# VH-VL binders against Small ribosomal subunit protein uS3 (rps3): the designs that were tried, part 1

No score or structure here was measured in a lab: all are predicted.

Target 1, 230 residues: Small ribosomal subunit protein uS3 (rps3), of Nanoarchaeum equitans (q74mz4)
Amino acid sequence: MASKVIRKFIQNAKLTVFSQEFIRLYLRGANVSKVIIRQTPIVNRVIIYSARPKMISEERKAHLAKLLELKFGLEKPVIEVLPIENPNLDAHVIAERLAMGIERNIRAYRRLAQRYLETIMNAGAIGAEIVIAGRLSGQRGKTWRFKAGNLRKTGTIGQFELDRAFNIAYLKPGVAGIHVTILKPDAEIPDIIEFKSPEEISIEEIEKIDKEIAEKMKKYLETYLLAKQM
Unless a header shows other numbers, all headers, positions and changes below count from the first letter of the chain; Kabat numbers aren't used for antibody chains.
ipSAE, averaged over its two directions, is called F for ESMFold2-Fast, E for ESMFold2 and O for OpenDDE. V2 adds 0.75 times the mean of E and O to 0.25 times the DockQ between the complexes of E and O.
[cut] marks letters that were taken out.
Atom coordinates printed by the task and the answers are left out, and those that the model quotes come from them; centres of patches stay.

## First folded at step 3 (VH-VL; from t06 with light chain S29D)

Design t06a
Fold by ESMFold2, look of step 3:
Structure t06a (fold): chain C 230 residues (1-230), chain A 122 residues (1-122), chain B 108 residues (1-108)
Amino acid sequence: as target 1 above (230 residues)
Amino acid sequence: QMQLVESGGGVVQPGRSLRLSCAASGFTFSSYGMHWVRQAPGKGLEWVAVIWFDGSNKHYADSVKGRFTITRDNSKNTLNLQMNSLRAEDTAVYYCARGPLYDILTGYFDIWGQGTMVTVSS
Amino acid sequence: SYVLTQPPSVSVAPGQTARITCGGNNIGDESVHWYQQKPGQAPVLVVYDDSDRPSWIPERFSGSNSGNTATLTISRGEAGDEADYYCQVWDSGSDHVVFGGGTKLTVL
């Protein structure tokens, strides 16, 4: 009876944020940033912010809407796709672009990471960090860290001031995990959204809804945990 | 009503310099990456250079690297191309083209100017 | 140095479907864009991100991209479709924009 649990997950405003990784994985390639689910008396709005909104076709919106209604119990979902103001300050956008760039050319990982750090800092970030973990050179797994500016990982910097994202580069020798952390000026994260860590997501309950998505999320979580520990 | 208008083309001797300008109107110029693309008479399109929305990064085709300089002035909504040490093979129509919003990776070019002709001949 | 290969020309009878190919190593991993250029005119974007159209481009224009080949498909070809067509990608290895050599479409 996993559909009841997932519907309660969608209905709980505190759990709305936890569906973000599911939707980002489903819409990979469209540079999805924020996903906001707002319930109104008339309809349930799913607002997807993307750096490439045209990559989310009407066909894909319709399919996602049906998934949300039939499998997650969200009545009358309306999917809206909006552009984002500055993709270069968005950790989710940067992580996805870096992951896809490395997939295209594994040898470019160092140059791409350094380029994205420069781009982030030029866009006005206070500090940024890119961590790549995996088997990029055919050797055993390694971790590479690229830093710019000042990240105040200790002290009074709150979670809502840090934009963090994780993505996976799917490579022929294996996978590489990519963590992007951006300390932004004036981060606009709604106060009503609590961020849930990926390890709190029940892969087994998602698997009962869609096995393909669950396998991708399982790989995502495993890579996230490995990168975090390394 | 978005427009790009190139100017500054002309006939010039090899080894000389020429400066192209592109005036943008009808959109927020400072939010877009900008490119120069050229086309020799009877030939295909050849990308020349890109400058990111804020001027922070520039890239050049190998055929022009070290000779051409792309710049922008976001306060005047203008894109420029300084072309030095011109050669006969630089003879082409030069287009300015608008890249993607907040361009971090170059995407497609949705707005093109009509081009300005540069002829390099004795 | 990434290379995009297009046939120099393609012919189609009026009302028939034209297919213009753009070959590249692992081009299916790229976002491929297509431009139409009529004589004496600037290029016009007809397909972007493999398969999307600007709203002013008719549904007769479509695109696909898989493996080593991207394809621009023009259904129900008409005389107004005669033009040169260019494919384009961004090559992350060189940080360059790359155009194909162009394909002249003739509608007999």
Scores: ipSAE 0.000, ipTM 0.433, lowest interface PAE 17.0, mean pLDDT 78
Fold by OpenDDE, look of step 6:
Structure t06a (fold): chain C 230 residues (1-230), chain A 122 residues (1-122), chain B 108 residues (1-108)
Amino acid sequence: as target 1 above (230 residues)
Amino acid sequence: QMQLVESGGGVVQPGRSLRLSCAASGFTFSSYGMHWVRQAPGKGLEWVAVIWFDGSNKHYADSVKGRFTITRDNSKNTLNLQMNSLRAEDTAVYYCARGPLYDILTGYFDIWGQGTMVTVSS
Amino acid sequence: SYVLTQPPSVSVAPGQTARITCGGNNIGDESVHWYQQKPGQAPVLVVYDDSDRPSWIPERFSGSNSGNTATLTISRGEAGDEADYYCQVWDSGSDHVVFGGGTKLTVL
């Protein structure tokens, strides 16, 4: 019974993610930030946060509702569109804007990336990164990476505090993937990383997460202990 | 006003060392990759080295690899080039140049210093 | 190593259009930048990312890049345009900046 419930939960979670991506794709250009789908026995609600809510007309809402029902089995969803407070600190918004900008002018990819990175930073971000990967001009795929400020990508806490988004620019020579990462100013990042003594690290817990890392840590600990005895 | 000012050039004998410095002002130095470019008398531009905006990476031309070291101090808005084992062919005007904003790789150079002359002669 | 090839010299009459080429294998796949250098002066960026222009550079300067050739175009050539011009790319294969050999533009 527990397995069935978990399976259903996973399936629902997947469906939710796919639905969200579908909505973003369908409403491309409306700078959709966040999509919340709430299914209740009474009503299915789809809440869409957008930097351009006016682009989502009632007709589009109605059509979207039908599509969601047809494709995802969301029965008679009620679609609500809400504005977002800080579009310049929203990774999804920036990724979409950048993608569309590159589509309009493929040669401006660097300038656009720089501009948006600056925009993000000026909006108060602690750090930001933009990665563009793809075929923009020739036969060879390339990757461009832009970074500003301080991005803490390592550690469990850092990962949760990062706003990340992916978008695709559809270009004549091919496609380009756009990754945007933003560390927002309100991110609670511990200033002090307390390093645990190697002796305080539970290898058993690490083994549950990554066996390879656990093995490395075991070796390290062994070396550490030997050194300490010397 | 955005400005780069090179210093440290001079006349040295082959095999000797010289340290060049570039002082940046008028912009957020730590946001830009920085380069050294040199030009021998009557010759074209030759790229020498690049350092990432945060100093995390460096690349060198083959002609100077192993002999030159590029460094930066973002707290002091300073770019440096340590030149060891100097050769006659290293004789050139050395320019520091600013790369694109936040570009981890590199692109164009929109700000140049006026250059400092390095002469390697016996 | 990636090589950029420029003609050693180009001549143009005043008021005419000068075209300076920069050849490279599949250079169209790269972002090309152009610099102007007058005698005794540091280089000045005149075109970047193939065709973009700094705001302080006259509209007479333009760039294009396709196939194996990038081109700097200077319309309505003036005496003041007489200088050496260099094309430049970042070669991601070698992680090197590469300059062309330079072109001396003479305005007759």
Scores: ipSAE 0.155, ipTM 0.678, lowest interface PAE 2.5, mean pLDDT 87

## First folded at step 6 (VH-VL)

Design s3 (from s2 with light chain S51Y)
Fold by OpenDDE, look of step 8:
Parts: sequence; structure tokens; C-alpha cells
Structure s3 (fold): chain C 230 residues (1-230), chain A 122 residues (1-122), chain B 108 residues (1-108)
Amino acid sequence: as target 1 above (230 residues)
Amino acid sequence: QMQLVESGGGVVQPGRSLRLSCAASGFTFSSYGMHWVRQAPGKGLEWVAVIWFDGENKHYADSVKGRFTITRDNSKNTLNLQMNSLRAEDTAVYYCARGPLYDVLTGYFDIWGQGTMVTVSS
Amino acid sequence: SYVLTQPPSVSVAPGQTARITCGGNNIGDEDVHWYQQKPGQAPVLVVYDDYDRPSWIPERFSGSNSGNTATLTISRGEAGDEADYYCQVWDSGSAHVVFGGGTKLTVL
């Protein structure tokens, strides 16, 4: 039984990663920053942070929910869309905007990269890097690197404070990969969702956020502990 | 108005040293890679050196490597070229030029100074 | 060292199209930039990244790059277009900026 729970956890983790990518792709243009999937025995919640929440209509939510159920087995997901505070400091948002910009005008790839790098820096980033790899000019795939400020990629700071994102520009001659790295002035939205073990989850903290979720988590924890004992 | 203004040129004997300076204005100097390009009288353009926006990375043409040093002071919006062990073949108009914004892979030069003449003669 | 080869001179009649070539080994894989230089003046960027153009440069100026040859095309040539033109690349292998030898354009 412990193996089933672990398997389910691993499956959920995999599901989460693939679902997140799917959601980003499906909602392309809505500048999705972060996707959080919270699975409970009672309800599956999908929280989407977006720089353009209005682009995600109720119809799109409903359709997305169906797709998530069909493709990933996420039963009756409830989709919530929340705005983000600093889209210009969000690597995913910038990567998507840049990708879409390049798609509109492939010739402007350098100018766009420069502009967005400036945007990131003006927003208060300590450092930023944009890497574009693909067939944007010439016959051969090339890599362009743009850097500003101070990027601390190594050490503890690099692991927790760097916002990293990858996006793809779909171009006539092929595809271009876009990597965006931002060192934010404050680590507000960690990409690293520390999956706390259910045992590490403070129900009290959850109660402060949402009482209903806390109750669900309590039940889940009970179930989890029972399963662990078996 | 974006502008680059070179200074420090003159006549010098072989083996001597000269320091060129380039004053930048009208743009965020610290965000751009900067270059020196020279042109001998009646000849083509020859790249001399590049310094990246952070001042950490430098590259030189083989013809000047070991003799010339490129530096910048972002607080003063100045680019410098220390030229040591000057040779007759170093005689040229020296231009400072701005590279692309934040581009760590140097590309084109969109702003040029008027140039300063350096003459190395006995 | 990477070498860019340009014809020493190109002549064109007024109103006709001038083409200046820049040859290099697999130059099509490099981003090529072009500069115009008139006598006694500093160079001016006219084409960058093979075919892109600064907004202040007339549409008569265009660029292409494929195979072993990059080309600067100046349509409807005017007397004011008389100048030396230089192609340029960044050679990542040697970490050098490389200029072509320059082409003198004459509008006769």
C-alpha cells in the first residue's frame, strides 16, 4: 500500500509537470506565469497565475478542465485564475512574449531580446539573461546570448532566487528555443514548489488560507497516514 | 542625442605610448559593449578591440594583442584605449563604436565617433 | 583567420541597382552587417543581421546572405550613394570582428 501511495505521488508529480506544460501551451498568449495543481481526494484545484487573466474566459476554463480530465486523468478539476504582480519580472511571461514577438517578426529577434532585457532590468531585476537558439538568421542554427546585471547562478542563492523559463518560437524555417533567467530583487514566486510531505503540512497554516482546503487536507492526511501504516 | 567623442590622438614616435579616450552621451553607456576600430590613411576598416558592457570581457585583434589595453569607466561614461609600443603601422584614425544592447556576442556598430588621428612616425 | 572578400569597386548608373558582394566561407551562417563611409566621415550602419535596416536608412538599401556570399543591394542608385561600403561579421571562433576590404561605389 505504501508503494501505491508512492506511485501515486510520483504519478502526480509527473502529471503535474506535464499538465503544467500542457496548460501553458493551451493558454498560450495569456502569459501564464505559474501553474499549481493541488490534488485532494475531494477536489482537484488548478491555480493558474497569469499576466493576462482576462484572456482566460470561463469557456476556456471549462474546456481546459475537460482536457485535463481526458488527457491527464485529473477528475473534475476546478480552475482558478489569478493575476500576477510583476509580469516584467516573470521569466515565463517574458519568454512567452518574446517567443510570440519573434513569431510575428523573425527579423526583430535581437531588438526584441534587447528590449525585454531592458524591461526586466527596469523592473528592478538584479540580473537577467536571455538565450535564443535556432534558425533566426542565416542557414544555420545559431545561439544568441543577451545578459544584463549580475546573475548569481551558483550557490544557494542561485537555486532559490533565479527565475528560469523556457519557451519555443514556432517559425517558418523551424523552431527557436528561448531561455529566460531572471534574478529577482526578492524571491516572491519560487519556481520550486517544495512539495512538503503530507506529514510536514501544517494544517493550521492551511486553515489560515482556506478552511475548506484545510479540512480536505486533514482528511487527506488521515488517509495518507492510514495508507502508510498498511 | 546619442554621441561618441574620441580624444587623445596625436603624433608620437615609435615605441612610445598613447592613451585614447571616448566620451559617451545620450544613452545608458553601461549597457553596451564598446569597440575600437581604426582606419589607416587610404585603407579599410580594421577592428582593434572590444570590451563588454560589464568591463570583464575583452578581446583584441592579433595585431595589437599584448600592446593595447581597452578599459571603460561606466560611472564616467568613458571608453579608453591604452596603446603601448606603438609602431608605424598603428598610424590610423581611431574610432570608438557602440555595439548592441546587452549583446554578449558582439554584433554590429550602430553609433560611431568622429574619430581621432594617431600618427606614429620617426 | 576568417576573411571577407569584397570587390574593390562597383559602378552603377543613376537610377540603376547596385550590388556589392561580400564573400566568406559559409558566410551564410554568420550575421553580416554593412557600413557606408563617405570621404572624411565615420562609417554608418546601413544593414545589420543580414537584412535588417535601421529606421533612418532608406528602403533602397537591402541585404541578403546565403551560402558563401552576402550582398548589399542599393536600388535606384543616387549620386549621394557614392561611398565605400564594408561588410562585417563577428567570428566567434577567433573572437574577432572581421571587416571586408571595402568596396568603392561609383554612381556614373
Scores: ipSAE 0.019, ipTM 0.605, lowest interface PAE 4.9, mean pLDDT 86
Fold by ESMFold2, look of step 8:
Structure s3 (fold): chain C 230 residues (1-230), chain A 122 residues (1-122), chain B 108 residues (1-108)
Amino acid sequence: as target 1 above (230 residues)
Amino acid sequence: QMQLVESGGGVVQPGRSLRLSCAASGFTFSSYGMHWVRQAPGKGLEWVAVIWFDGENKHYADSVKGRFTITRDNSKNTLNLQMNSLRAEDTAVYYCARGPLYDVLTGYFDIWGQGTMVTVSS
Amino acid sequence: SYVLTQPPSVSVAPGQTARITCGGNNIGDEDVHWYQQKPGQAPVLVVYDDYDRPSWIPERFSGSNSGNTATLTISRGEAGDEADYYCQVWDSGSAHVVFGGGTKLTVL
C-alpha cells in the first residue's frame, strides 16, 4: 500500500518536472530559473521566474497556456512571470547563457566558461564549477572542467546553498552538455529540488545526482506518508 | 607592469635540497594557477608542477614526484618550489609561469619569469 | 606519456611563409599553444587554443590543428622571428603539461 502511494507520487512528480522542463525549452532565451506549478480546485497557477521577464510577452503566455492545457492536461492555467533577485547566482540562468554563447561561437567555450566563473564569484558565490562535455575543439567528445572557489561542504549545513543545473548547446555536429554548480552563502539544501512538502519530492532527480541522498529521501518519504495516515 | 621574478637558484651537490621562490606583481596573484617549468642547458622546455589559485590542488611531473613540493602564499604574492634529493638531471633554468584564471585544467602560460639557474654537480 | 614531435629546424627566406609542425596522436582533440623563445630570454606566448593570438602578437602569426598535426604559420618572415618555437598541450590522460622538443627557425 505504501509502495503504491509512493510510486504514484513519484510518477506525478516526474510529470510536473517534465512540464517545468518543457516551459524552460519553450521560453529559451528568457533565462527562466524556477517554474512553480500549483494545481488547486479553483485555479491552476504557473509561476515562472525569469532574468528577462519582459521577453515573455502576453502573446507568448497565451500560447504557452494553450500548450500546457492541450499537451499536459493543466486545465485553464494562469501564467505569472516574476523577476529573479540575483541572476548571476542562478545555475539555470548561467547554464542557459553559456549554452547559447557556445552556440553563437563554439571556439569561445573556454573564454565564456572562465568569464561566467568570474561573474559567479563576483556575485558572492563560495565556489562554482562548470563542466562542458561534447565535441568542441576536436573530432571526439571530451570533458572540460572549470572550477573556482571552494566547493567543499561546510560544517554548518543550513549556511550554504548548492545550486545545480544542466543545459544543452545545440551545435551542427551534435550537442554539448553543460553542468553548472554554484555554492551560495545563503542555502537550504538540496537546492535543485523545489519541495514545499514531502509529497513534492522527485526521487528520480535525486538519484541522478547522488544515490545515497536519494535512498535517504525515499526512506524519509515512506515514514512521512505512514505518519500522515495515522 | 605584470612581472614574475624567480630567486633561490645556485650550485648544489647531488642529494641536497634547494628552495626556489617566485615574486609576483602587477596582477591579482590569488586568482591564477601557477606553474614551474624548467629548461636544461641547450635543451627544451619541461613542465615541473602546478598549484591552483587556492593552493588546494597540486600536480607534479613524474620525474619530480616525491622530491619536489610546490606551495604558494597568496598574502605575500609568492610561489615556492622546495626541491629535495636533487639529481644531476635536475640541472636547469627554472621558470615560474602564470596559468589561466582560476586554474583551468586545459590552459596556456601567458606570463613567464626570467628564470633562475639550478646546477647540481659534485 | 603523451609525446609531441617537432622538426629540429625550419628555414625560410625573408618575406616568405614559415610553417612549424607539432605532431601528436590525436592532437586535433587537444588545445595547442605555441611559444617563441629567443636566445637568453624566457618564452613568450604567440598562439593559444590552436589559432588565437594575444593582442600584442602580430596577425602574421597564426595556427591550425587537425588530425595528428598542429601547425604554427608565420607569414612575411623577418629576421626578428629567428627563435626557438615550442608547442604545448595539457594531456588529460596523465594530468600533465607536455611540451614539444622545439624548432629553431632560421631566416635566410
Scores: ipSAE 0.006, ipTM 0.497, lowest interface PAE 12.4, mean pLDDT 79

Design s6 (from s3 with heavy chain H59Y T106H)
Fold by OpenDDE, look of step 8:
Structure s6 (fold): chain C 230 residues (1-230), chain A 122 residues (1-122), chain B 108 residues (1-108)
Amino acid sequence: as target 1 above (230 residues)
Amino acid sequence: QMQLVESGGGVVQPGRSLRLSCAASGFTFSSYGMHWVRQAPGKGLEWVAVIWFDGENKYYADSVKGRFTITRDNSKNTLNLQMNSLRAEDTAVYYCARGPLYDVLHGYFDIWGQGTMVTVSS
Amino acid sequence: SYVLTQPPSVSVAPGQTARITCGGNNIGDEDVHWYQQKPGQAPVLVVYDDYDRPSWIPERFSGSNSGNTATLTISRGEAGDEADYYCQVWDSGSAHVVFGGGTKLTVL
C-alpha cells in the first residue's frame, strides 16, 4: 500500500512538472509566471498566473483542458487565469519576453538583455542577472552574462529566495538558452544579525523575550569576560 | 472608475514657469509609471516625460530636458510637471497618461486625462 | 532620431476595411501601440503590443507588425471611426517615446 501511494505521489509530482512545462509552451507569448495544479477528489484546478491574461481566451482554455486530459490524464480540469502584480520582477515573464525578442531579432540580444535588466532593476529588484548561452554570433557558442545590482548567490544570502527562470529562444542557427535571476525587494533578507559583541548585549532585553536564552547568554558573557581577562 | 484629471494650465509669458498637476483615482497609483504627453494645436502627439512608480527613475524628451521636471506623490495620488523657461513652442494641451504594469518604458498608455491647455505667448 | 511614418490621411467607404500603416526602421522588433483621437477628446488606446486589444475596443480593430511596417486594421468601417490615429513605440536608442505623425481616417 505504501508503494502505491509513493508511486502515485511520484507520478503526480512528475505530472505536475511536465504539465507545467507543457502549459508554458502551449501558452507561449502569454507570459506565464506560475502554474499551480490542485487535484481534489471533486475537481482538478489549474491556476495559471500570467502577465497577459487576455491572451488566454476561453477557447484556448477549453483546448488546453482537453490536452491536459489527454496527455496527462488530468480529468476535467478547470483552468483559471489570474493576473500577476509585478511582471517586471518575474523571472519567467522576463525570460519569455527576452527569448521572443531575440527570436524576432537575433542581433539585438545584447540590447534586449540590457533593456530587460534595466527593467528589472527599475522595478525595484535588489539584483538581477541575465545569462544568454548559444550561437548568437559567430561559429561558436558563447555565453553572455549581464548583471545589475547586488546579487549575492553564496553565503548567508543563500536563504534568499531567488526568482529563477529558464527559457529557450529558437533561432535559425540554433537555440539559445536564457537564464534570468532576480532578487526581489521583498526577499526576506535574513535580519542582518548584527553580532553585537557580548558586551553590547543587553541581557535585560533578552530576558524579556526568552528567559532560557538570557541565562545562556549570561553564562556565555561570563565565559567571554573570563577569557578576555586571560 | 479609473480617472486622471489634469489641472494648472493657463496663459503664461515666455521665460516664465508653470506647474501642472494630475490627480489619479480608481486605481493603485503607486504601482504604475506615469507620463506626460502634449499636443500643440492642430498638431500630433508628443511625448514629454515619464516617471517610474517609485519616483526615482525619469526620462524626458530632448525638447524639454533641463527645463521640465516630472514628479509624483504616491501618498496623494498626484503627478506633477514643473515647467520652467517656457517657450512659445511649449504651447499645447498637456495630458497625463498611465503606463502599464509591465515594461514601463515600452508600454502603452491605457488611461488618459482630459488634458489642460498651456499657452505661452508674449 | 527614430521616426514613425504614417500617411496623413486614409479614406474608406462605410462597411469597408481601413488600413493605417506605421513605418519605422525594424519596427517589427518593437512593440507598437495605436491610439484613436476624436476632435476635442483625449486619445484612446485601441491596440497595444502589436495586436492586443483592450476589452472595451470592438473586435473590428486589429493590429499587426512585421518588418518595417505596423498596420492598424479597422474592419467594417463606421462613421464613428472617423478620427486621428497614432502609432507609438519606445526608442531605446534615444530613450524616447515616439509617436507617428497621425493619420486622419475619413469614412465616406
Scores: ipSAE 0.006, ipTM 0.500, lowest interface PAE 11.4, mean pLDDT 86
Fold by ESMFold2, look of step 8:
Structure s6 (fold): chain C 230 residues (1-230), chain A 122 residues (1-122), chain B 108 residues (1-108)
Amino acid sequence: as target 1 above (230 residues)
Amino acid sequence: QMQLVESGGGVVQPGRSLRLSCAASGFTFSSYGMHWVRQAPGKGLEWVAVIWFDGENKYYADSVKGRFTITRDNSKNTLNLQMNSLRAEDTAVYYCARGPLYDVLHGYFDIWGQGTMVTVSS
Amino acid sequence: SYVLTQPPSVSVAPGQTARITCGGNNIGDEDVHWYQQKPGQAPVLVVYDDYDRPSWIPERFSGSNSGNTATLTISRGEAGDEADYYCQVWDSGSAHVVFGGGTKLTVL
């Protein structure tokens, strides 16, 4: 029974991640930062933060809403598009710009990474890291790491001080993965949970590594559901 | 405008020590990895050591490991090379060289100093 | 460790194209950089990342890298191009920088 509650919560989280990833792919080029999906019994709000909000027309919102309902079962989605304040401090925006830049000129991967890292630091970041992995020079896949400033190693609370994103550059020889990590001044704790790709999430793996966390989550959900019934 | 200036070279006997310094100007020193590269008279270039922008990562050529120490002072925009237990084969012009901005996986040298001569002779 | 092999000298007539090779096992998998050094002077970067050129270096300097050979090409050779040329890689496996032995270019 507790397993059923946890399974439902995990399936909703997976659906949320799939929906967020689909939205990012559908709106690629609009520099989408955060996607917040709030599900209620009556209305499902989809809040999309973008550095280029005018690229997301009312026609595209309506089409996207239809796709979300048909493919993901989000009933009556209401799509809101909001601007972001600091595109140069946003890991999702930087990762997309870098990915698209490499797609247009694969030979510039190091120069682009170095320029975006400088852009991030000039925008006031405390520290940043860009990791590019793939086959970009020669015939062998390689990993390039670009670091600036200080990235503090922190615990669970410290995770909310970091803005992290992943994106993919689609290239003729294959794909290149791009990870961007930014430590912002006065870091804000986002409402959204940034999940890995669906292939990277495993409940059995999580339970194996940290059974205590999984048990605490079970207890929290049970307490929440009981309080909600009352 | 960007400049690297080495100093501290000289003539020393084998087994002695020497400290080289490199003064940087015209760029944000603390954002770059820094290298020492040497060239024996009439010979080619030989890499000596690197220190990354954060000062935490250092790598040395096998020929100098255990005898040379690379350090940096980002507050003074200086790179240093402490050379101990000097040998005749350490005789060379020593260049200070700037690596790429924030590149911790690859390195090439876009700015070089004019070099300082170290002669180790008995 | 990783070894880069260059011819000790190359000669070209003025106005002709010089090609300087840098041999290494699977060098096509590495980012190759090239330096020009005139007598009594510090080296100057002329090509980096196999193909790219600093903005202050003339377009007649170009590079290629494939298989076991990287090549620096100098079109329309001038007397001012006479120098020693070095190729260089960073070997991530040993965390060492490796230079080739150098090639003396003569424009006759």
Scores: ipSAE 0.019, ipTM 0.570, lowest interface PAE 8.6, mean pLDDT 80

